VH-VL binders against Jerky protein homolog-like (JRKL). Designs and how they scored, part 4

Target 1, 218 residues: Jerky protein homolog-like (JRKL), of Homo sapiens (Human) (q9y4a0r168to385)
Amino acid sequence: LQPEQIYNADETGLFWKCLPSRISVIKGKCTVPGHKSIEERVTIMCCANATGLHKLKLCVVGKAKKPRSFKSTDTLNLPVSYFSQKGAWMDLSIFRQWFDKIFVPQVREYLRSKGLQEKAVLLLDNSPTHPNENVLRSDDGQIFAKYLPPNVASLIQPSDQGVIATMKRNYRAGLLQNNLEEGNDLKSFWKKLTLLDALYEIAMAWNLVKPVTISRAW

## First folded at step 9 (VH-VL; framework fv_patritumab)

Design b36 (from w02 with heavy chain E50D)
Fold by ESMFold2-Fast, scan of step 9:
Structure b36 (fold): chain C 218 residues (1-218), chain A 120 residues (1-120), chain B 113 residues (1-113)
Amino acid sequence: as target 1 above (218 residues)
Amino acid sequence: QVQLQQWGAGLLKPSETLSLTCAVYGGSFSDYYWSWIRQPPGKGLEWIGDIYRSGETYYNPSLKSRVTISVETSKNQFSLKLSSVTAADTAVYYCARGDYEYFGSYFDYWGRGTLVTVSS
Amino acid sequence: DIEMTQSPDSLAVSLGERATINCRSSQSVLYSSDNKNYLAWYQQNPGQPPKLLIYWASTRESGVPDRFSGSGSGTDFTLTISSLQAEDVAVYYCQQYYDTPYTFGQGTKVEIK
């Protein structure tokens, strides 16, 4: 398989209403201005090929089935692939739906656009949120997942964390820049920030991750 | 059993600020939007606005310049302030629970209502 | 804003007979992505807060008698009480929750003939 045909996906939690300069985080909760503890969390999964030239649309898992801020936006036009789960955690069903409905079709389109065979492997660690390997396979068997052995996974996970850290850094910088451009004080900005706003910002943050940052993680 | 208890001043003069509080007992406070809805005597229902545990608010545009909804998650309470009241604001005010897991809110639990009279 | 209009304003029905209340929205409240109608129905007895009867246009709330049913899609909705009982004398409201501000119909008063 060529590097364009080798993909990796990793998951992280994001507290989308937390800014480092004014907010403390205790046990997954953020204290916003006004001395209240708030937990505004989603799960994000990023996926890209070994060249870093194909970054898939982010997968985001939130609590609400249909967040109110989404009403004016068709879910097909969101900058991310959105799923809902009561605790905002990735689960087996959502991972399988993402693989079948998002990963496989987008990888086929990319490889077709490059004149490459529509054959790819998705390399995953052995996580409770990941389905059995034999379930994660396209109908023709050409696009499939493989779990990394525990000893091999431990050797490459630190590099993958660099990609996630860069994305989160880009997200925080973007929020601060947006607040400055709108002329709002921090507390007012915080109250007005919707999940939809955060989804556009994190999608932009992911797009700003350079291909070389991703390719060096392999 | 989920129960909403509400209280606040019932008699106001024009130009004053209406202040009402709702406390939620039983069930999950954090997983729902919390609304204020009013009903003038002999008339229909008007949605005022709602709040989520984060402090995120949505207001009826007809009232947004005068309305503030706030939340105190540590006490499972949320409050309504409506400034510059007039006789047109005379109504029974209800707090109500909106389902967070669905787009938009229908209201499955309601407070008893508080009659607010604005008289000159 | 989405305007909700009910008809009739008042309805007198004999005990055991069928009562039908209509609700029209100024624009569709059917969300294409989930194929659900964002419409609810409430019953209000004098001096009491409204009580949820129906949500998603046709789903009956737990504890609501099966004589109550909701139907319709898009812009035209109906609440039916198949066999009116004495305790059903009330004002009934439809509500859309497709868009903010959430809006209610003007109400339909159901009385015994």
Scores: ipSAE 0.005, ipTM 0.455, lowest interface PAE 13.8, mean pLDDT 81

Design c11 (from w02 with heavy chain Y102H)
Fold by ESMFold2-Fast, scan of step 9:
Structure c11 (fold): chain C 218 residues (1-218), chain A 120 residues (1-120), chain B 113 residues (1-113)
Amino acid sequence: as target 1 above (218 residues)
Amino acid sequence: QVQLQQWGAGLLKPSETLSLTCAVYGGSFSDYYWSWIRQPPGKGLEWIGEIYRSGETYYNPSLKSRVTISVETSKNQFSLKLSSVTAADTAVYYCARGDYEHFGSYFDYWGRGTLVTVSS
Amino acid sequence: DIEMTQSPDSLAVSLGERATINCRSSQSVLYSSDNKNYLAWYQQNPGQPPKLLIYWASTRESGVPDRFSGSGSGTDFTLTISSLQAEDVAVYYCQQYYDTPYTFGQGTKVEIK
């Protein structure tokens, strides 16, 4: 398989309404001025090929079903692929839906656009949220997932650095810039921030991750 | 062993405001949406609205101008207020737990119901 | 709004006979991404709240007898009681939860013939 045909996906949690504070993030506690402590977190999954030139739309798992801030019922209008789950964690059903309905079609379209054979492998770690390899396979068998052996997984860059870290830094920087542009104090900004606003910011943060940053992770 | 207990005044005069409260015992309060559904005597079911622990609400458009649903997360309670009642609002009112995925909720646990009669 | 229409309004069948209730939605309630139909069925006995029987069009709620089954996809759905028992005399409602406002069918009354 060519590098264009080799994909990797990684998951991370994001407290999207936390103050830009390392301490709040590290402790897994969201502190928001003027609010009582509330759990406003999502799971983000980023997926790209080995060249870094094909980045899939982010997969986001949130706790709420279609939030009030999502005025449109058309999920295709969202900057991310949004799924709901009570704990805001990836589960087997959501991963399979993403693989079948998003990953496989998008990879086929990309490879077709490059004049490459519509054949690809998705390399995954040993996460309990990932289904059995045999389930993660296209109807024609050409696009499939493969789990990295435990000993090989240690060669992959930690989730706290590299691609995920760069994306989270871009997200924090984007929120700060928007707060400055609005001329609001920090408290007013956090009160106004909706999940939809956060999804647009994280999508932009993902888009800003350079191909070289992704390719170096291999 | 999830139990929904509801209470409130059941006899109203036209133009008054209906107020009902539902308390949830057992199970998780924060992982569900909580709805009010009514049923006029001898008729079918009408969804009134739902609330999430955050205070996020969705209302039936037919009732939106008169309905307010509120939540008190610390007590695992949510309440319905329906203003400017008329005889057409006479119904049994149920609170219900909405289990959900993606877009919508189906209702797996229901309160006993409160008969609300509006008469002049 | 999505309108839900049940047929028949009332149904009389003999004990042990099969009862079939139909529900039609004005729009599809099938979500292509998860291939699930956002359709539930409820049973209501006089003086009691509705009880969930079926969700996702065909998944039976825990504790519901095997004689109850749901089928259909898109806009046309069926609730089947394979062998009617005396305790099954009730009003049955379908509900869509694909979009708000959530809507219910008008109800089908099942009686013993």
Scores: ipSAE 0.015, ipTM 0.593, lowest interface PAE 7.4, mean pLDDT 83

Design c12 (from w02 with heavy chain Y102L)
Fold by ESMFold2-Fast, scan of step 9:
Structure c12 (fold): chain C 218 residues (1-218), chain A 120 residues (1-120), chain B 113 residues (1-113)
Amino acid sequence: as target 1 above (218 residues)
Amino acid sequence: QVQLQQWGAGLLKPSETLSLTCAVYGGSFSDYYWSWIRQPPGKGLEWIGEIYRSGETYYNPSLKSRVTISVETSKNQFSLKLSSVTAADTAVYYCARGDYELFGSYFDYWGRGTLVTVSS
Amino acid sequence: DIEMTQSPDSLAVSLGERATINCRSSQSVLYSSDNKNYLAWYQQNPGQPPKLLIYWASTRESGVPDRFSGSGSGTDFTLTISSLQAEDVAVYYCQQYYDTPYTFGQGTKVEIK
């Protein structure tokens, strides 16, 4: 398999409605006033090939089925692949749907565009949210998932300190920049920030992660 | 006026697959979730699952291993397949429109219902 | 799953008198951020699909007579028919839509005696 045909996916939680400050950005954190609400948390899944040149559209799992900020927007036109789940965490059904409806078709299109065989492997850790290996396979068997032993997975998957941490830093920096450009105080910005705004910002943050950052994580 | 029209096979033998289709007329299809709900004769209501225009589905865990809901947005139709039926699956099956804003749906329009009988 | 329990299972009320049906959820269906209860009530006449009466616990669906009202919050809800009419003979169901799977109460049969 060429590096273009080898993919990895990793999950992280994000409190999207948080107040970035210059101090928080420097420390790689954001400020969340009061109690952390599950409605203000999403699960993000990042997926890319070993070259870092193909980054899939982010998969985002939130609590709300159709958040108020989405009223005029079809979910097909969002900057991310959005799913809803009561706890805002990945589950077996959502992972299977993402694999079948998003991962397989997008990988085929990418490989076809590069003149490569439509064959790929998705390398995953053995997480409770991931379906049995046998059910994560395309109809023709050419695109499939493989679970790595814990000792191997820890050595080759992108770490939180690498790709995911870079994306989260980009997100917090983007929030700070948008607040400064609007000229509003932090409290007004926080009240106005919608989930849709956050989805555009996190999609931009993912797009800003350089291919070399991803390829070095292998 | 929104109208839901249902059709499909009403008589099945044990182990067969139930297949029902619902077509939506008169209203917006894209702004709603679309559900299947069943009712055994003389008993209460059981939600089976729902689908959105995108193909996004949610299923009742009690039926998830046997149920598939699919959508054809170009035709404003959605369909239910329930595999490995038994006598316990004998019920009137309704399609319904789910009106929602945040977490879930209440059902403001219902199809007429299709009686499905499973017998040897 | 959120379990919905109705009481009573059956109710006989004279024409013109008040009927009350109770519904209890095993978990709160109140969302604190919008202060809404994710609870609906349906009426089902024999041989017909259910008809929506009330949503958000107390909002009456358009076309539903004023005699129907919903009340309650959190885990305890009530459907009230202020003056029962002959056409109100039906089975009534509550439904929570706070979380999937959506669940219904077992139903309350309302009869005239």
Scores: ipSAE 0.005, ipTM 0.445, lowest interface PAE 12.5, mean pLDDT 83

Design c13 (from w02 with heavy chain F103Y)
Fold by ESMFold2-Fast, scan of step 9:
Structure c13 (fold): chain C 218 residues (1-218), chain A 120 residues (1-120), chain B 113 residues (1-113)
Amino acid sequence: as target 1 above (218 residues)
Amino acid sequence: QVQLQQWGAGLLKPSETLSLTCAVYGGSFSDYYWSWIRQPPGKGLEWIGEIYRSGETYYNPSLKSRVTISVETSKNQFSLKLSSVTAADTAVYYCARGDYEYYGSYFDYWGRGTLVTVSS
Amino acid sequence: DIEMTQSPDSLAVSLGERATINCRSSQSVLYSSDNKNYLAWYQQNPGQPPKLLIYWASTRESGVPDRFSGSGSGTDFTLTISSLQAEDVAVYYCQQYYDTPYTFGQGTKVEIK
């Protein structure tokens, strides 16, 4: 398989109203400037190929089926692939739906656009929220998932903490830049920040992660 | 059983600010959205807005310029302020509970209502 | 905004007889991703707050008598009281919670014939 045909996906939690440089985090809560507590969390999944040239649209799992901040906006029009689960955690059903409806079609289109064989592997850890690898296969068997043994995953997992950390740094910087450009004070900005605002900002943060940052993680 | 107790306001003059508070007893406060809904005498129901424990609010666009909903999670309370009242704001005001697990809110528990009359 | 229209405005039914109230939304309140109708029904007695009867178009709230039932999908919904009792004399409202602002029907007054 060429590097373009090898993908990795990794999950992380995001407290989307938390600004790491200005706030403290307590279990299930974040404090913002002025000692206010915020308990807003989503699960984000990043997926890219080994070259870093194909980054898939972020997968986000939130609590509400149709969040109130998405007023009049179908979830299909979001800058991310949005799913809901009451605890905002990835589960077997959501992972399977993402694989079948998003991953396989987008990888196939990308490889076709590059004149490459439509064959790919998705490298995953052995998370309890990931379905059995036998069910994570395209109908033709050409695009499939493979679980890495724990000893192998610890040594060669491509979507490591470095890529995720870069994305989160980009997210923080983007929020600060937007606040400065709009002329709002920091406290007012954080109070008014909606989940929809955060989804646009994290999507931009992911897009700003350079291909070389991803490829060097391999 | 969950109980919502509301208080505040009563007779107001035009241009004044309406202030109402709702306190929640006998159930979880933090896992729900909390709404204000009003009903003019002999008329139907109008949703005013909702708030979550984080302070995140959503308002009816028809009232957005005049309405503020706030929350005090330490007291299991949330409050409504409606500025620049007129006779058209005369209504019974209800607080109500909506479940965060469901998109949007249907209202399973309601306060008893507070009659607000705007006249001079 | 999603407009909710009920029919009839008032309904007179004999004790023990069936009462039927209709509710129409100006756009579908069926969400394709979860296949649920975001529609609720309330009963309001004079001087009291509304009481939830039905949610998700057809799910009866705990403690609500089984003579109350909800049906319909998309834009057209019905609340049925299979055998009207004296305590059912009230105003009934439908509500959509598909989109904000949440909106209610104008109400249907049910009275004994």
Scores: ipSAE 0.006, ipTM 0.464, lowest interface PAE 13.3, mean pLDDT 82

Design c14 (from w02 with heavy chain F103W)
Fold by ESMFold2-Fast, scan of step 9:
Structure c14 (fold): chain C 218 residues (1-218), chain A 120 residues (1-120), chain B 113 residues (1-113)
Amino acid sequence: as target 1 above (218 residues)
Amino acid sequence: QVQLQQWGAGLLKPSETLSLTCAVYGGSFSDYYWSWIRQPPGKGLEWIGEIYRSGETYYNPSLKSRVTISVETSKNQFSLKLSSVTAADTAVYYCARGDYEYWGSYFDYWGRGTLVTVSS
Amino acid sequence: DIEMTQSPDSLAVSLGERATINCRSSQSVLYSSDNKNYLAWYQQNPGQPPKLLIYWASTRESGVPDRFSGSGSGTDFTLTISSLQAEDVAVYYCQQYYDTPYTFGQGTKVEIK
């Protein structure tokens, strides 16, 4: 397989309304009164090929099926592939849906556009949120997932973390720039920030991750 | 029990830089924001700014161009520098502990205050 | 900035009687996400630093006598001293911590008649 046919996906939590220097460092998490410490959290999954030239639309798992900030937006028109789960965690069902409905079709379209065989492998770590690899396969068997051995996955994880860290830095920088341009103080901006705003900002942050940053992670 | 001890020069000439330090004893330093608040004689309270253990600061916009707050986490100390002082900066200066949730601080422990007089 | 206005500027109350101090913010200090009012009350005796009495509009600080109570929501808040004692002669300040800069009311001086 060519590098363009080899994909990797990795998950991370994002406390989209937590300031790096305040709320997010308190006991290692976003703190709000009562049981709302995780209310502003989503799960994000990044997926790209080994060249870094094909970045898939971010997969985001949030708590609400239809957040109030989405009231005028069809989920199909979001800058991310949005799924809902009551704890905002990735689960087997959502991963399978993402693989079948998003990953396989988008990979086929990309490879077709490059004149490459529509065959690809998705390299995954052995996570409880990832289905058995036998069910992560296209109908024609040409696009499939393969789990990395624990020793190999362990060695690759620090490099993958670099891509996620870069995206999160881009997200925070974008939010600070918006606050500065609007003339509001940081706290006022964070109070006004909606989940929809965060989704547009994280999508832009992912788009700003350079292909070389991704390819060097391999 | 938490105690805030503050010190620094109390008599300044116009154009000089005010320098005050606050040391925290008997409680957690890392879980709070630390503020400076001043009170001109016979007037109300004015928040100057706050700092967190990371060095992150937030300042009152009216004073931002002249204020620097710094932290020395290994010593549980934080300090205020206010440059280019004038008679309008004459006030009692307090350090205070900011307790918070999500965002914002209310002040549960205060230093005793330092009277700063700016005279020509 | 959020402006805090107290009323009255000064108040004379007989020992054992109720004292009421009002505080109004120029905009709501109620945060919709946690349903809390970001409002605190302080007592200041001459020559002393302020002492926290109430936070979250109605939560009494540890060690503060139960004759002190806070109420209100949004833009209108009240500090009540149910039975004034001699040691309650002080200046009282409200403070919003909903937004920076944190701002205080101008103060209300409580005196014995």
Scores: ipSAE 0.000, ipTM 0.440, lowest interface PAE 15.5, mean pLDDT 82

Design c15 (from w02 with heavy chain F103L)
Fold by ESMFold2-Fast, scan of step 9:
Structure c15 (fold): chain C 218 residues (1-218), chain A 120 residues (1-120), chain B 113 residues (1-113)
Amino acid sequence: as target 1 above (218 residues)
Amino acid sequence: QVQLQQWGAGLLKPSETLSLTCAVYGGSFSDYYWSWIRQPPGKGLEWIGEIYRSGETYYNPSLKSRVTISVETSKNQFSLKLSSVTAADTAVYYCARGDYEYLGSYFDYWGRGTLVTVSS
Amino acid sequence: DIEMTQSPDSLAVSLGERATINCRSSQSVLYSSDNKNYLAWYQQNPGQPPKLLIYWASTRESGVPDRFSGSGSGTDFTLTISSLQAEDVAVYYCQQYYDTPYTFGQGTKVEIK
């Protein structure tokens, strides 16, 4: 397959309203003395092809089906593909829905636009949140997922760890820049930050990840 | 210009549930934590718990099994329910605005207080 | 829980004289990341809710007279009234907001000699 036809996806948690210097992760949760908020955490999934030229819209899993900040916003017009799950983590059902409804159609459109055969592979780490390989296949069998053994994954490093770190750095920098441009103190900015604001900011952070950063991670 | 108005039943019998409501006027509701604090007659202050616009709550562990704080953001209101009351719950109950930084809140605006008496 | 202890329980001061109230926390309320002391002081007149005087151990709330000042760091804090006025007769409470549950001192009653 051509590099344009090879994709990788990886998940991470984001504490969108936690300050890095004031948080610790204990038993998988963001905590600070006296303040602990599970609702301020989301799961993000990044997906791109090996060239880095096709970055899919971020997949975000939040707790609420229709967060308060979304009241006046059509979910179809969000800067991310939003799903809800009571714990704000990825599960088998959401991953399958994302694969069938988002990944397969967008990959087909991209490959068609480039004059390439509509055939692609999604390389995944063996995670409990990922469905069985037999389930992750398009109707015509041309777009499908493959799980990499741990030894192979470590050698070729399609894990997106560096890409995720870059995206999170871009997110934090963007939040600080917005605070500076608005002329607000940090306290007022954090109090007023909504999930919708965070979704626009993380989408921008993802868009700022350069193709070379993604291709170099392979 | 920020005003906290509170109301609720002031006389209760043992085993009943205390219910108090606080309404916020003249300022931003969504940018603050909202607390309940009580004071038995002639005694000191005890923090009961706080709520954020998201519904996220933090309770005093000594009261956690009996206390529920809820928020109605469309009305700029939050409410306290304390179940299974006893004479030890007799106190003036205050709602208060928690102005916070990173770790916790100090209280810059307070309601006038509601005296709750629990008697047989 | 962080225990807050005030001293004295009560004090009598003549009009125009200095009043000092001490507050001790059972553990430090200084947060190393922002170098702030998570400590506040309140004034309570009979029949009224507490009124915020000082936050961050030494920052005076807007509208509070400059005769009120806060000092200290870590576990030992002081509220000073430089020249007592008749309206300052009240009970004063310290509060830590470093960790939940937020806790208050037992109170110090200030009265005129």
Scores: ipSAE 0.000, ipTM 0.433, lowest interface PAE 15.7, mean pLDDT 81

Design c16 (from w02 with heavy chain F103M)
Fold by ESMFold2-Fast, scan of step 9:
Structure c16 (fold): chain C 218 residues (1-218), chain A 120 residues (1-120), chain B 113 residues (1-113)
Amino acid sequence: as target 1 above (218 residues)
Amino acid sequence: QVQLQQWGAGLLKPSETLSLTCAVYGGSFSDYYWSWIRQPPGKGLEWIGEIYRSGETYYNPSLKSRVTISVETSKNQFSLKLSSVTAADTAVYYCARGDYEYMGSYFDYWGRGTLVTVSS
Amino acid sequence: DIEMTQSPDSLAVSLGERATINCRSSQSVLYSSDNKNYLAWYQQNPGQPPKLLIYWASTRESGVPDRFSGSGSGTDFTLTISSLQAEDVAVYYCQQYYDTPYTFGQGTKVEIK
């Protein structure tokens, strides 16, 4: 398979109401100025091909329902593929829905646009939230997932901590920039920050990750 | 096992601010949205707004300029403030638990209601 | 806003007879991604808060008698009480939770004939 046909997906948690310059993390929880603990977490999944030229729309799992500023009939207004579920954790059902309804169609369209065979592999770690390998396959069998053995995944997993760290850095920088533009009152900005604002900011942060950053991770 | 207890002033004069509080006992507080819903005498139900543990709020546009909902997660409480009241705000006010799966909320537990009368 | 319209405004039904209440939304409340109808039904007795009967258009809430059932999809929904009992005398409301603001029907009053 060519690099365009090889994909990797990786998951991470994000405390979306944490700002780096004034918030510290204690045992997985963020504290805001004034020593108040703030905990608001989503799961983010990043997916891209080995060239870094095809980055899929971020998959975000949170507990919040549809934000008020979204149009009632069109989820394409969201800058991410959003799923709402208890615990804000990835689960078997969400992963399979993402694979079938988002990954397979978008990969197929991308490869077709490049004049390549519509055949691809999604490389995954062996996580309990990932469905059995046999069910992560397109109807024609051409697009499918493969699990890396635990001892091999740590050596050759293409989407590494560097890509995720870059995205999170971009997210924090974007929040700081927005705070400055709002009038420099960090507490007032933070109080007004909504999940919708965070979804737009993390999508922009992902878009700012350069193809070279992703390809170097391979 | 889940019980919602609500309290606040029931008699107001025009121009005053309505203030109601709801406390949640039993069950999970953090996994749900918490709403205020009102019902004028002899009329139907009107959703006012909702809040999540993070302080994230969504309001009915018809009331948005006058309504504030706040949450005190450490006490499992949330509160409604409605400013500049008029006789049209006379209603029974309910707090309610919003359950959701992907997008929206239906209400599976309700408080007893508080009758708010704005003198006219 | 999504407008919810119920019909009839009131009905009188004899004990043991079937009661049917209709609810129409001004736009579809069927979400394509999960294939669920974001519609609930409530029962309200005088002086009491509403009680959830049905959610996802047809799923009966725990503890609700089997005589209550919901049906429909998209914009047209029905609540059926197959054999009216005395304790079913109440006002019934449908609610959409597809989009904010959440909206309720105007209510249907059910009385014994």
Scores: ipSAE 0.005, ipTM 0.466, lowest interface PAE 13.4, mean pLDDT 81

Design c17 (from w02 with heavy chain G104A)
Fold by ESMFold2-Fast, scan of step 9:
Structure c17 (fold): chain C 218 residues (1-218), chain A 120 residues (1-120), chain B 113 residues (1-113)
Amino acid sequence: as target 1 above (218 residues)
Amino acid sequence: QVQLQQWGAGLLKPSETLSLTCAVYGGSFSDYYWSWIRQPPGKGLEWIGEIYRSGETYYNPSLKSRVTISVETSKNQFSLKLSSVTAADTAVYYCARGDYEYFASYFDYWGRGTLVTVSS
Amino acid sequence: DIEMTQSPDSLAVSLGERATINCRSSQSVLYSSDNKNYLAWYQQNPGQPPKLLIYWASTRESGVPDRFSGSGSGTDFTLTISSLQAEDVAVYYCQQYYDTPYTFGQGTKVEIK
């Protein structure tokens, strides 16, 4: 398998309305009661190949089936692959749907575009939200998942955290830039921020993560 | 059973701020959006806005510049403030319960209504 | 905004007879992804708040008599009272909840003939 054929996916929570304390200019935004922070949280999953040249569309799990900010917008037109779950966290069903309907087709298209064999491995940790290895395979068996031993997973995890940290930094920087461009006061901006706004911003933040940042994580 | 109890000043002069509060008893407060809806005498129903326990709000664009809805989750209460009132704001004001799961709400429980009269 | 138009503005029906109220939306309130019509019907008696009768165009709210039924899809909806009773004399409103701002029809007054 070439580096183009080796993928990794990692999950993180995003409190999309909470500005990190280390760069917060609005006191108290990150100190709201826990239940309010949880209500404004989504799960995001990043997936890319070992070269960093193929980044898949972000997978996002929110609480609401039809968030107010989506209006009449078809979820297929979102800048992310959106799923819903009561707790806004990944589960076995959502992961399998993402693998079958998004990961496998997108990887095939990418490899075909590069003149490579349509064969790939998705390296995962042993998370309770990940299905049995046996069900995460394409019909022809050429695209499949493999679970990393705990020792190997721990070696990769710090680098994966670096990619996620970079994306979150890009997200926060983008929010601040949008506030400056629109001329809104900072407090008013955070009050008006919707989930749809956050989804566009996090998708842009992911797109801004450089291939070298991802390749160094391996 | 779910009960919505509402209160606030019913007589206002032009330019004053309308202030109403709704308290929810029985059932879950946190699983729903909470709306204000008004009805001028002899007219139909007009949705004012909604709030979720997190403080997330959505307002009718026609009233957005004058309306503020706030929530006090510890008391299971939410409140409406409408600034710069005129005679056109004379109406019965209702609080009502809406659903969270979908991006829109139908209203299954309503408060009794508060008549607000704006007169000089 | 989605505009809701009811017809007729008022109707008189004899006790025990069928009453039919129509509601039209300026754009479809059928969401293709879940195949649901985002439409509700309310009954309002003088001096009382509106009471939910029907949601998702055809689902009857718990406790509402089975003589009340909703039908229709997309832009055209109907509320039917199969056998009018004295307590059914009221104003009826349709509401779309497909998009904000939520909007209501102008109301249809049902009276005894």
Scores: ipSAE 0.029, ipTM 0.580, lowest interface PAE 6.8, mean pLDDT 83

